# Ledger of designs, part 4: VH-VL binders against o29789

Target 1, 134 residues: o29789
Amino acid sequence: MDEKTLAKMIEAVNKHMPEKTRSLAEMLKEKDPTIRAKDGNEYYIEKRELEFIAQHVDELDWPRFRIPVILEMNDIGGERVIYVRDKLHAEFIKRAFGFDRVLNGILTLYMYELPQIRRKLRTASQVIFRISLK
Short names: E, the ipSAE of ESMFold2; O, the ipSAE of OpenDDE; V2, 0.75 times the mean of E and O plus 0.25 times the DockQ between their complexes.

## First folded at step 1 (VH-VL)

Design O3 (framework fv_romlusevimab)
Fold by ESMFold2-Fast, scan of step 1:
Structure O3 (fold): chain C 134 residues (1-134), chain A 119 residues (1-119), chain B 108 residues (1-108)
Amino acid sequence: as target 1 above (134 residues)
Amino acid sequence: QVQLVQSGSELKKPGASVKVSCKASGYTFTDYAMNWVRQAPGQGLEWMGWINTNTGNPTYAQGFTGRFVFSLDTSVSTASLQISSLKAEDTAVYYCARDLEWYGYFDLWGQGTTVTVSS
Amino acid sequence: SYVLTQPPSVSVAPGKTARITCGGNNIGSKSVHWYQQKPGQAPVLVIYDDSDRPSGIPERFSGSNSGNTATLTISGVEAGDEADYYCQVWDSSSDHVVFGGGTKLTVL
């Protein structure tokens, strides 16, 4: 059941999500969920894709990372991809699902055309990595 | 029974080649990465690298490029390690170890294969 | 390259508590795993993700990880716990698994 699954996700997320970051479990309860970064910007994500990410939340070592991560999935030209803020998380997901390709975030930067976000993603440690799901 | 069974001990001369196999059973082979770890006599554990069982892509630790080759035969759920141009310093017990998905820890190990290189 | 430092040996009396340390720069930001190896045998995972136990591992085994030091704690030590213990991390920045040098636990 979806309700039982959500309860399990809430337990897993509360174990791993950084304390000061908005709970993934709270986002899963929304009709149109968003991920709010520490810088105050909001990123929109499809609920079904957030649910998919939440099924693997235990594999991401969130409590030990200094910077909250942004996780989202998006379509670019029909290609389904996962975006992660941190290279470390991109490498975990690539290894987890056997993806051969991790694409750089240059095209992803144009999807978020806010000057504040572009400034913050100028360093390698803040680049959003695109991971192909195909 | 969930297990990794490795091939038997090998005694080789310098310059020879050896192939160590690791057969998985009791689980879906492609759901877990396979790692290789060696242990020289009286020494600690040394990670050699891993192979992605879904894609077949190997990753080698520094020091294990060139003479060492990781491969798979998914039809028989087997991972293999080949060492060419054997040297005395390759004498060790070689272990295969299953990575529980992408966590980077090993919940299941083969029993080990002793490779002795001597003239 | 990332390095893990363990004491080469630790001695403990039966029934007492053994503590084996694993030092690493900012190791508290990594997940630490621990293996037990008895002579002539393959290593056995005794702790994963800093403090979790695989099924079948006694509650006497526990782990912690903070700052620059991870610790494996074995309470009520038994003669059968005598073994070499290895800590291990996966350093995602280099995509390398790193083992500590190992600690020989002697139960005297």
Scores: ipSAE 0.000, ipTM 0.524, lowest interface PAE 16.0, mean pLDDT 71

Design O4 (framework fv_romlusevimab)
Fold by ESMFold2-Fast, scan of step 1:
Structure O4 (fold): chain C 134 residues (1-134), chain A 118 residues (1-118), chain B 108 residues (1-108)
Amino acid sequence: as target 1 above (134 residues)
Amino acid sequence: QVQLVQSGSELKKPGASVKVSCKASGYTFTDYAMNWVRQAPGQGLEWMGWINTNTGNPTYAQGFTGRFVFSLDTSVSTASLQISSLKAEDTAVYYCARDFEYDAFDIWGQGTTVTVSS
Amino acid sequence: SYVLTQPPSVSVAPGKTARITCGGNNIGSKSVHWYQQKPGQAPVLVIYDDSDRPSGIPERFSGSNSGNTATLTISGVEAGDEADYYCQVWDSSSDHVVFGGGTKLTVL
């Protein structure tokens, strides 16, 4: 990856994913990045996966937002999930994506779905996503 | 057609209040954030802040806290800017502008001139 | 606070190419947008995200951004291109939208 592309991905993450998700910008600079999970443990995340996430938020032209959202990562049935902890934001996401995709504050969004729902993501000003990692 | 139409010019005395309105049409109002930008006579563009049209939560740039209030009436697709305790330095053209990709502003209101004189 | 620097004025002959610069520390890492403003009118977005054109903007308008300088290029300049031009970024560190001071383009 060239340096300008990396810098642009870091800026895109900072623009579209405030607070905890903005830490992805700093994690891209680390040799062995980790994510702190709900149980308090730290888990390694593949740098390729971080780059993919950052790359896709840039590709989606995600709306910027200023309201801080608490985002945590957890393992559910062998899948790593990033989810919204704030109930109000979870309800907003539930309405934007449909009730069947949000359970107990967890929005399921698979990487292969990003191009298909790009329009919904761009129109939802307070969007946080769950990316299933395998 | 996508448009932002602002209220007419205002001439006010120092200490008065003014409310500038910005009515959106041709798109879903709550899908895009609204920005406010000011331009003093003969000066450049100055960003004042934005309001989330879905939540109603405003964010003010440094220098625009206290006397400035952003608000919405989503039932009529309208954003408003209220300035209280007007000062001569508030004399400017005030624009509303729709937030677009990467915080570019693709659609602008025609501007509202606010003149504060004693 | 982050600052964008533009030349106050640029002059160009009709049919030639105008180049308007926007200087900023490490601006090449940011997305730069450009606006055209004619007297008594609201600004018009002419370039966004460094080099993309909104619908309706002529191909004569192009942009680039690298290092410490972003550039708006207008080829085949016409009298109707006379205007003030502003560059703009969102600065993540200050969480602030920043405009350049503007450049007056004169076609002589």
Scores: ipSAE 0.000, ipTM 0.532, lowest interface PAE 16.3, mean pLDDT 72

Design O5 (framework fv_romlusevimab)
Fold by ESMFold2-Fast, scan of step 1:
Structure O5 (fold): chain C 134 residues (1-134), chain A 121 residues (1-121), chain B 108 residues (1-108)
Amino acid sequence: as target 1 above (134 residues)
Amino acid sequence: QVQLVQSGSELKKPGASVKVSCKASGYTFTDYAMNWVRQAPGQGLEWMGWINTNTGNPTYAQGFTGRFVFSLDTSVSTASLQISSLKAEDTAVYYCAREEYSSGWYYFDYWGQGTTVTVSS
Amino acid sequence: SYVLTQPPSVSVAPGKTARITCGGNNIGSKSVHWYQQKPGQAPVLVIYDDSDRPSGIPERFSGSNSGNTATLTISGVEAGDEADYYCQVWDSSSDHVVFGGGTKLTVL
């Protein structure tokens, strides 16, 4: 795959991001909070995990944290993908969920951070993390 | 609403230093990288490098290491270019330009008006 | 280092079509952007990602990019289109921005 094709695929992913994104505060109000996939599939997230995240938001000085959506992409072959816009989001999610919680299959994290990582995308490795969903 | 406003023209002697400033407004400063491009009289556009506005890390094109320093003051949404030990060949218009990404890689959607730096004795 | 080649000048009569080329090795695999610069002014983006126009740029401006040549096409040329035009790519191998040498468009 050449660099221009990769860049166009990344843009296509951004274009196909789900329209609706929910804040942490909104999700904490729900009885059975979910994270939705691109194809409309929904995965439950444990309220305990959301509460854990909420407890650490102030520690990161990140009061307006939004939960990433899970996307399924055919080009990745069986992996479910969580897309985040910046490296701090990726680091926060990795710390909040840890690698001891594993989804059936692998969740691949892609970053669209705003100046520097876009220049490194041709050589950037996928950030792989695993989360447990209920 | 997006605007890049650069400092005024400078007339300097060889061996002096100069600092060119570029003040951004109308957007979140740290969401876009800032590039510097120079243009010598009667010549084309020459890319000098860029600075990551989130981390403050600069990257210089070959030929612009040493005497050239990119810096930021994020509290006032300003990027700056400092040139030390000025030489006659530094005479040029210096532009700051905001970097945007599309389906390719990087292009410049907004430019400052340019700062003329003239080095003469 | 990657190099972009433009003709130094192109002349066109008013109302006709101007074509400005940008040559580069396998440039069709890269995204090409085009800037217009009038005397004493900052450059203005007229085409990005080979063929997309920013808001406010007339439909007379179009672009293409394939193989070893990218082309900026200006149809129905007007006197106000007289300017220097620069192509630009980002070269991933060096993480460097590369500009062409520029083309002076004269409307005669």
Scores: ipSAE 0.000, ipTM 0.536, lowest interface PAE 13.5, mean pLDDT 72

Design O6 (framework fv_romlusevimab)
Fold by ESMFold2-Fast, scan of step 1:
Structure O6 (fold): chain C 134 residues (1-134), chain A 121 residues (1-121), chain B 108 residues (1-108)
Amino acid sequence: as target 1 above (134 residues)
Amino acid sequence: QVQLVQSGSELKKPGASVKVSCKASGYTFTDYAMNWVRQAPGQGLEWMGWINTNTGNPTYAQGFTGRFVFSLDTSVSTASLQISSLKAEDTAVYYCARDTYEWLDYAMDYWGQGTTVTVSS
Amino acid sequence: SYVLTQPPSVSVAPGKTARITCGGNNIGSKSVHWYQQKPGQAPVLVIYDDSDRPSGIPERFSGSNSGNTATLTISGVEAGDEADYYCQVWDSSSDHVVFGGGTKLTVL
């Protein structure tokens, strides 16, 4: 797997209760793993792709669960949308996709502002920022 | 440096109440859940529950409702455990422990030093 | 509540390999964490997510988890490894954290 495949295939956060969300380690043990997106939908993902994500998360010195969330990608030149759950996800996405100067600036802004916004909203794991890549 | 520093030991009579505090430093307090774990003398570890440090919502294990209350003061990065109507069987070391992942798997990567609560007449 | 079973004690000679087991129904489908506790001290996380080590934990500590048994393996055991070891999982059906009863490791 490559960075394009990673970009197209990842959503992994439980919509209702974060403590009921499957860990990446648990998903890797399943025969037919699925990822539950924030919207409650489930997506089938190849075990090979989950293994690639697991291998790269440790390079960031952060918890292995922190994987990027991508809700939409359109191969006909449409908008590619990434939903950033928190600061750690933003940093991983930035590293995985090699964004240009403008997009790296946007990710950095969200990484620095997220803690303050979460404090005001009192809804840590429900804060999602939409980033348009195209 | 991540640290969890707990309040000092307490000696209480049956029927009294006690409040154990756990002050966090070295990280963003509201980004990690806080667990409470008890250990009676000579016994193993017993999970009491956790509290969402962003919302203040507690979750209690069976057997730790009614007399036990988890609370927060986010302005000073402190989680607290209050035990009311103390009984002899509440004698234990009480630990706070940070969740490794924000909400998941409940692995506990940093622990307070423990607070000994002794209930004796 | 889900139950984790550990042997109460394990003895090992210095420099040899210690293996501490944690038994649970279909535990291989769960993420297992391991803690080391020395007398008078707070527990220390030594393995998380079955086999990963926190920063600062020596490579001689390793873990595995499959079927009904998870195992903490300590190679080249040193006197300083004497401690109680606890396994831990989160049980999704009860939404409860479960600890094993603990294993006292003696290095003789």
Scores: ipSAE 0.000, ipTM 0.519, lowest interface PAE 14.7, mean pLDDT 70

Design O7 (framework fv_romlusevimab)
Fold by ESMFold2-Fast, scan of step 1:
Structure O7 (fold): chain C 134 residues (1-134), chain A 120 residues (1-120), chain B 108 residues (1-108)
Amino acid sequence: as target 1 above (134 residues)
Amino acid sequence: QVQLVQSGSELKKPGASVKVSCKASGYTFTSYAMNWVRQAPGQGLEWMGWINTYTGEPTYAQGFTGRFVFSLDTSVSTASLQISSLKAEDTAVYYCARDELWFGELFDYWGQGTTVTVSS
Amino acid sequence: SYVLTQPPSVSVAPGKTARITCGGNNIGSYSVHWYQQKPGQAPVLVIYYDSDRPSGIPERFSGSNSGNTATLTISGVEAGDEADYYCQVWDSSYDHYVFGGGTKLTVL
């Protein structure tokens, strides 16, 4: 991915993000102000927060998100950590959705690219998902 | 002006193969995904799948795996649909339609359609 | 898989208003798009994102979407509006597009 492609992807996300999905981060913050991505290139979310979002995401119409982000998952000390190999993919996630909307961006990737993770949330006792540069 | 121009009609025997093309013009080919839609005689529209024009990766809908292949020739802004081992039930008009690449939701432009008739 | 239900046909007199429905469970939470298809022709987008109209589509075409029903409304119907009309949504849960079965509009 290059900077020009990143700019086009950001434009597409901004143009097509439905109003209903734009409000999800605000709804989440009202119910639990700790539900948010961390600053910089490290983003995380806990199982309870993902379960809450998963319960509400079915009430919203998510756009078809087709970004070629390469995500790697590994278990480290009982945590499931999601890594982004490409630094521009990490930059896309951060910039396209902005700080207030990073959770919506992560969920869109999650629902599109990694739907099997939703099933794991039903059986896992403790799971922490972080998206960081590797 | 945005245009999607498809290849001409085909009459084939069962067991043969056919390749339908869709040539795009008037926009940046790799900024939009290409979808394929089938319409059997007297029936409604049925989504077959799409191909990522930037990566070349195809995605097929349930029921359109195996015999159906989506491909690209980016140098001439053309997407193609190949159907192998043709069956009578493949008789239909096949449409290409574009939507935005990085996420899509609607088909703003369609090809004119290619009629494929499979008869013994 | 998500299912969209349309009446197979709707008849309307010239100059009157036609209403074509698209039923789906909680469809008001989805973005609905509408296509017009005349015999022997490719479909044409006439309404997108529930109620927006593409450039070149007459103001007589409008849309709405709430609860379990989306509606395409064509006011002042003309003979040239005779066509099949299809609703469409993106089903994010299964990563696919869904079309309704189509409604044939007849102007009598």
Scores: ipSAE 0.014, ipTM 0.582, lowest interface PAE 7.7, mean pLDDT 75

Design O8 (framework fv_romlusevimab)
Fold by ESMFold2-Fast, scan of step 1:
Structure O8 (fold): chain C 134 residues (1-134), chain A 119 residues (1-119), chain B 108 residues (1-108)
Amino acid sequence: as target 1 above (134 residues)
Amino acid sequence: QVQLVQSGSELKKPGASVKVSCKASGYTFTSYAMNWVRQAPGQGLEWMGWINTYTGEPTYAQGFTGRFVFSLDTSVSTASLQISSLKAEDTAVYYCAREDYGDYWFDPWGQGTTVTVSS
Amino acid sequence: SYVLTQPPSVSVAPGKTARITCGGNNIGSYSVHWYQQKPGQAPVLVIYYDSDRPSGIPERFSGSNSGNTATLTISGVEAGDEADYYCQVWDSSYDHYVFGGGTKLTVL
């Protein structure tokens, strides 16, 4: 895939995620951090799972981190964002390793709230989640 | 070279049991799900369920619970399907098929194992 | 259970274009995959995610998916394309795979 086409797909997906980008540093300070989804509801994020999402996933605490989930940072629309690079279905992730709280919730939003765009992005092996590091 | 090689054809009487094996090679066995698909004579493809090759946990489609058992032997990269209390309606070609977790298509497929149940 | 409907047969002359349809309610919201099965052989993936081709599959094979119909298109049909063709989707509501009934392509 050329870089220009991929960037356009990433921008299209990101516009459907929670509109207000929250600082990862600020969220990590909160006891019960949340993000606001497109439907206006707030979704709980466990601090430890947010820390997991914030890191490049390597094989840590096997088999817990066996899933090939890769985090990337990039600049989209002038914001530094974190990408979750993952083409796996949330049910497969939950079944394989028991990641069933916030990570599964975020993936469920991508797969059920954005099915058309999720399908397009799966061929690029990416799931986009916008978190500001500021 | 990625391939799935299945066991040979079986001729069984009603009430017997059969075990079909599917040997994987050319890739990391536990990194891909294994699906089972059945095809009765002159009929289409019917999904039976899958097994998680990492955890060993099987999931059966409706209609394939009870008499059908999916299992693994990870030491030899082999998935198996056992059918107990065989009935004439179990006559079919049984395929194993690989799925990368979350991709939702099957590639490759085993060559198929014909199971014939006849009195 | 979600249902995929295919015509049981399609006939096409050599060198012409064959179109095999897969009908489903709002199928454009699903990712459709296509398999080719020749007599006595296992199915082979020919199209995935509506329109992508696996390596080794000729450019003559293409796919589309919108609304209530997905289509597998084979241009410049050759005798070796005679086979049964199956469409497939993952139905997340029931956590299962659904196959169409299959279409026999005859090249005459």
Scores: ipSAE 0.000, ipTM 0.540, lowest interface PAE 15.0, mean pLDDT 71

Design O9 (framework fv_romlusevimab; at its last look DockQ between E and O 0.05; V2 from the best seeds 0.00; counts 0 for: pae E 8.4 > 2, off the site)
Fold by ESMFold2, look of step 2:
Structure O9 (fold): chain C 134 residues (1-134), chain A 121 residues (1-121), chain B 108 residues (1-108)
Amino acid sequence: as target 1 above (134 residues)
Amino acid sequence: QVQLVQSGSELKKPGASVKVSCKASGYTFTSYAMNWVRQAPGQGLEWMGWINTYTGEPTYAQGFTGRFVFSLDTSVSTASLQISSLKAEDTAVYYCAREYFDWLLDAFDIWGQGTTVTVSS
Amino acid sequence: SYVLTQPPSVSVAPGKTARITCGGNNIGSYSVHWYQQKPGQAPVLVIYYDSDRPSGIPERFSGSNSGNTATLTISGVEAGDEADYYCQVWDSSYDHYVFGGGTKLTVL
């Protein structure tokens, strides 16, 4: 992907990032669940995607399971990979999709594995880019 | 370079009001939530709530809904905390803190220097 | 609401390793952040996501989180590490941030 296209993706992600995450338990109770982004707009989360997550997450963890599922793009030794840093998200991904590669305690996915997840979680997952703390 | 600079410390009498300002520089102010944290003398950190810097919509922790008002002036990248009807128990250091860009973290990566509000007769 | 428990104090000799604990029911399912607050100063973030360091934090600061305990570890402790240390999580069940009570690290 070229630099201009990547810059536009980063800009789009920043604009639509949620103010706060919401719990799976709370959103499962709603008819038309939404996430409020930093731009103040509400974005729908498809209920069927929340139900798919719920099938693969212990009910005791539903109140602590944050929505959306975060897929963080990183660069490791020149290769673009995806970290799943949230521990409940990682366990869910492992159970639902069978990905179990852990690098330094973090579930790590290759770019070619991303479409399988995005197909199931079009609205309930979010791709982000790691940016340095400075 | 990225920093939050707060207004100077205040000595107030009970019943007065105070406004603590927090000016951001070196980053896009409206892209990050601003949190307010209180620390009474000799005590730990207490989260007061946050404000959406894009919409101006505040959220207050329980116990901070009546006399505490968060506001913004985005034209000068400034968040403010107003405390009305000051009580002796409001004596504390008040911090503003930015939430980290990588929003899954929700860590407070940049803090203002703190503003001491002292309420005494 | 969720409760984080820290020891009120930890003492360690210079050059040794300090371990500061943060207890919580199933805290291993949370992402834990750690702040250092030196006397008269604002807190600074020293660890986030259990174990990551912001730029400018020395490698001798490390963190771990599993089960019911998160731990901030400071190896090769220096006098300049004397501070209060706070753990923090976001409690999505009740939509609020929670800080631990703080731990005073004394370098003797």
Scores: ipSAE 0.008, ipTM 0.649, lowest interface PAE 8.4, mean pLDDT 85
Fold by OpenDDE, look of step 2:
Structure O9 (fold): chain C 134 residues (1-134), chain A 121 residues (1-121), chain B 108 residues (1-108)
Amino acid sequence: as target 1 above (134 residues)
Amino acid sequence: QVQLVQSGSELKKPGASVKVSCKASGYTFTSYAMNWVRQAPGQGLEWMGWINTYTGEPTYAQGFTGRFVFSLDTSVSTASLQISSLKAEDTAVYYCAREYFDWLLDAFDIWGQGTTVTVSS
Amino acid sequence: SYVLTQPPSVSVAPGKTARITCGGNNIGSYSVHWYQQKPGQAPVLVIYYDSDRPSGIPERFSGSNSGNTATLTISGVEAGDEADYYCQVWDSSYDHYVFGGGTKLTVL
């Protein structure tokens, strides 16, 4: 049921992971900015999402701010949590959404907090599933 | 079995209030957002807003602020919609719908059976 | 606000293929969901994220989305497929869900 659907979604999301990230500064200059995925396909980033990000990031950091925002899904002890490892991404999430929970030096989100981010950053964020190797 | 069961039909006078309940079962209630959708007679679906079932924070669509209130009773896995100062234009079927917001984005994968609210003088 | 445009009605003979369109400016950049609603019943999710099918939905149902048009395709149409169909997207600019106006599918 939901588990199968979830597995499918995880696989699909990982397939579309960006081959290379791009800078916010560069993408803001483009009319139709795109990101190239690992599978070689390109997907469009909504300009309005980039503009939203830009409003919450210092202009001096635009060249360093990488798109997409990476949201790492992790299973820790049977509980799913989301890591935002990139420092600029973490600061952005804090300023834009008010999430500031830091565990072991990493901004950590719970599953019920994810929709708020994904609804605003449908294209400019990516969820990736990290498999912990024991 | 995952399901949403809504309260029964309501007949109200203009100016009255109504509260529609939506009871969830078969899944963890606080793990999925709940949406409300209105459908006037012979019309299409209209999104009213959603409520965070974990935090209780509601978000209302444009046109559904003021007289519309989303609430929760997590102890019984129930979401509720209250409409005050009812108008004839509020006559519609009201649906609760679970939002499957895992991973990418979301779709409404589970719906209540709907509650008909009729406002008539 | 974002607007989704659907034809008000589509007719198809049994066994044939029905195509229901959902138009929107650059809708290909959105994730489109589709719902089936039969008379007197609640909507049922039949396609999500443009082309994925929920469990229990026949393979006859498929979806695509590119450019300015999303399409729900129903192959081998059966009498039981007669219903209203709605497309849906999330508009991040205004933080709201948008439904199309709905399409009535009639099986001749």
Scores: ipSAE 0.022, ipTM 0.661, lowest interface PAE 6.6, mean pLDDT 88
Fold by ESMFold2-Fast, scan of step 1:
Structure O9 (fold): chain C 134 residues (1-134), chain A 121 residues (1-121), chain B 108 residues (1-108)
Amino acid sequence: as target 1 above (134 residues)
Amino acid sequence: QVQLVQSGSELKKPGASVKVSCKASGYTFTSYAMNWVRQAPGQGLEWMGWINTYTGEPTYAQGFTGRFVFSLDTSVSTASLQISSLKAEDTAVYYCAREYFDWLLDAFDIWGQGTTVTVSS
Amino acid sequence: SYVLTQPPSVSVAPGKTARITCGGNNIGSYSVHWYQQKPGQAPVLVIYYDSDRPSGIPERFSGSNSGNTATLTISGVEAGDEADYYCQVWDSSYDHYVFGGGTKLTVL
């Protein structure tokens, strides 16, 4: 993709997504007990919580294209830190939410994948899902 | 060491049944789904379905209902595929492949070595 | 029923770059995984989620996915890269995984 198209997509996502993505992050924070840290950089999300998130995002009518949705990690050394899968998403999240630091890694949830995730999770009961931190 | 070890090759007559086993080691068996994939001679990979190792619930792809049964024995970390009323068209290499329940890493990262099932009169 | 289309074969000289395509309607909206299969062996995951590499896979392997085409790129191709390559997606409409037909990579 050329630089102009990329910039336009970032602006469009930033304009439409930050409030809805922030809402999901806040909902996840309220349900922190369902997110567990395991050895290394692994966090696990309970099936029910991920199903709830996927269900709620569909109801919010987000644009149907690949958009990062993030989990805000606990502050590290008093700084607000967000983890994302790659550098492009890190820059997008930094711009969208005004975070001073964004670490490359962890979680991105893509809008086009949410129906797929919901259907896949429907057959797996009481399973813990891992989210990698890098 | 993480590995999936499958049972040995089988030569069967039409109408017989066969059971292919897939023994997991080196990881927590119930933390990964088990998928079954077959490959007919000279053909590509075909997904047959999966079994939830935590709940024991199988899900079959279209065309693999009825004669095909996925099962588990969690006490020995083994998943099994049983094919009844064998037909010549069932001749293939059958693979088990694990898939982490985490959707971010839900690709088939570890595969069994394959079990050749030949149906011949 | 979602269909993935791969060329049957691709030839490349040693040290050059091979590109193996996987065509699908709006495949850029799916997550594509790639597997390498050498004769008589089980498949090996080489790229997952469009462009991520599993531990142990050389940096020569990379992936991309946009529009109607996903691509597996192998730079600095070696004789040991000769294999069949398969793309794969999860088809949410039919709740199943779909494999492409496979591409045989030949190193000249």
Scores: ipSAE 0.000, ipTM 0.528, lowest interface PAE 14.5, mean pLDDT 69
ESMFold2 (binder alone), look of step 2: mean pLDDT 93; pTM 0.948

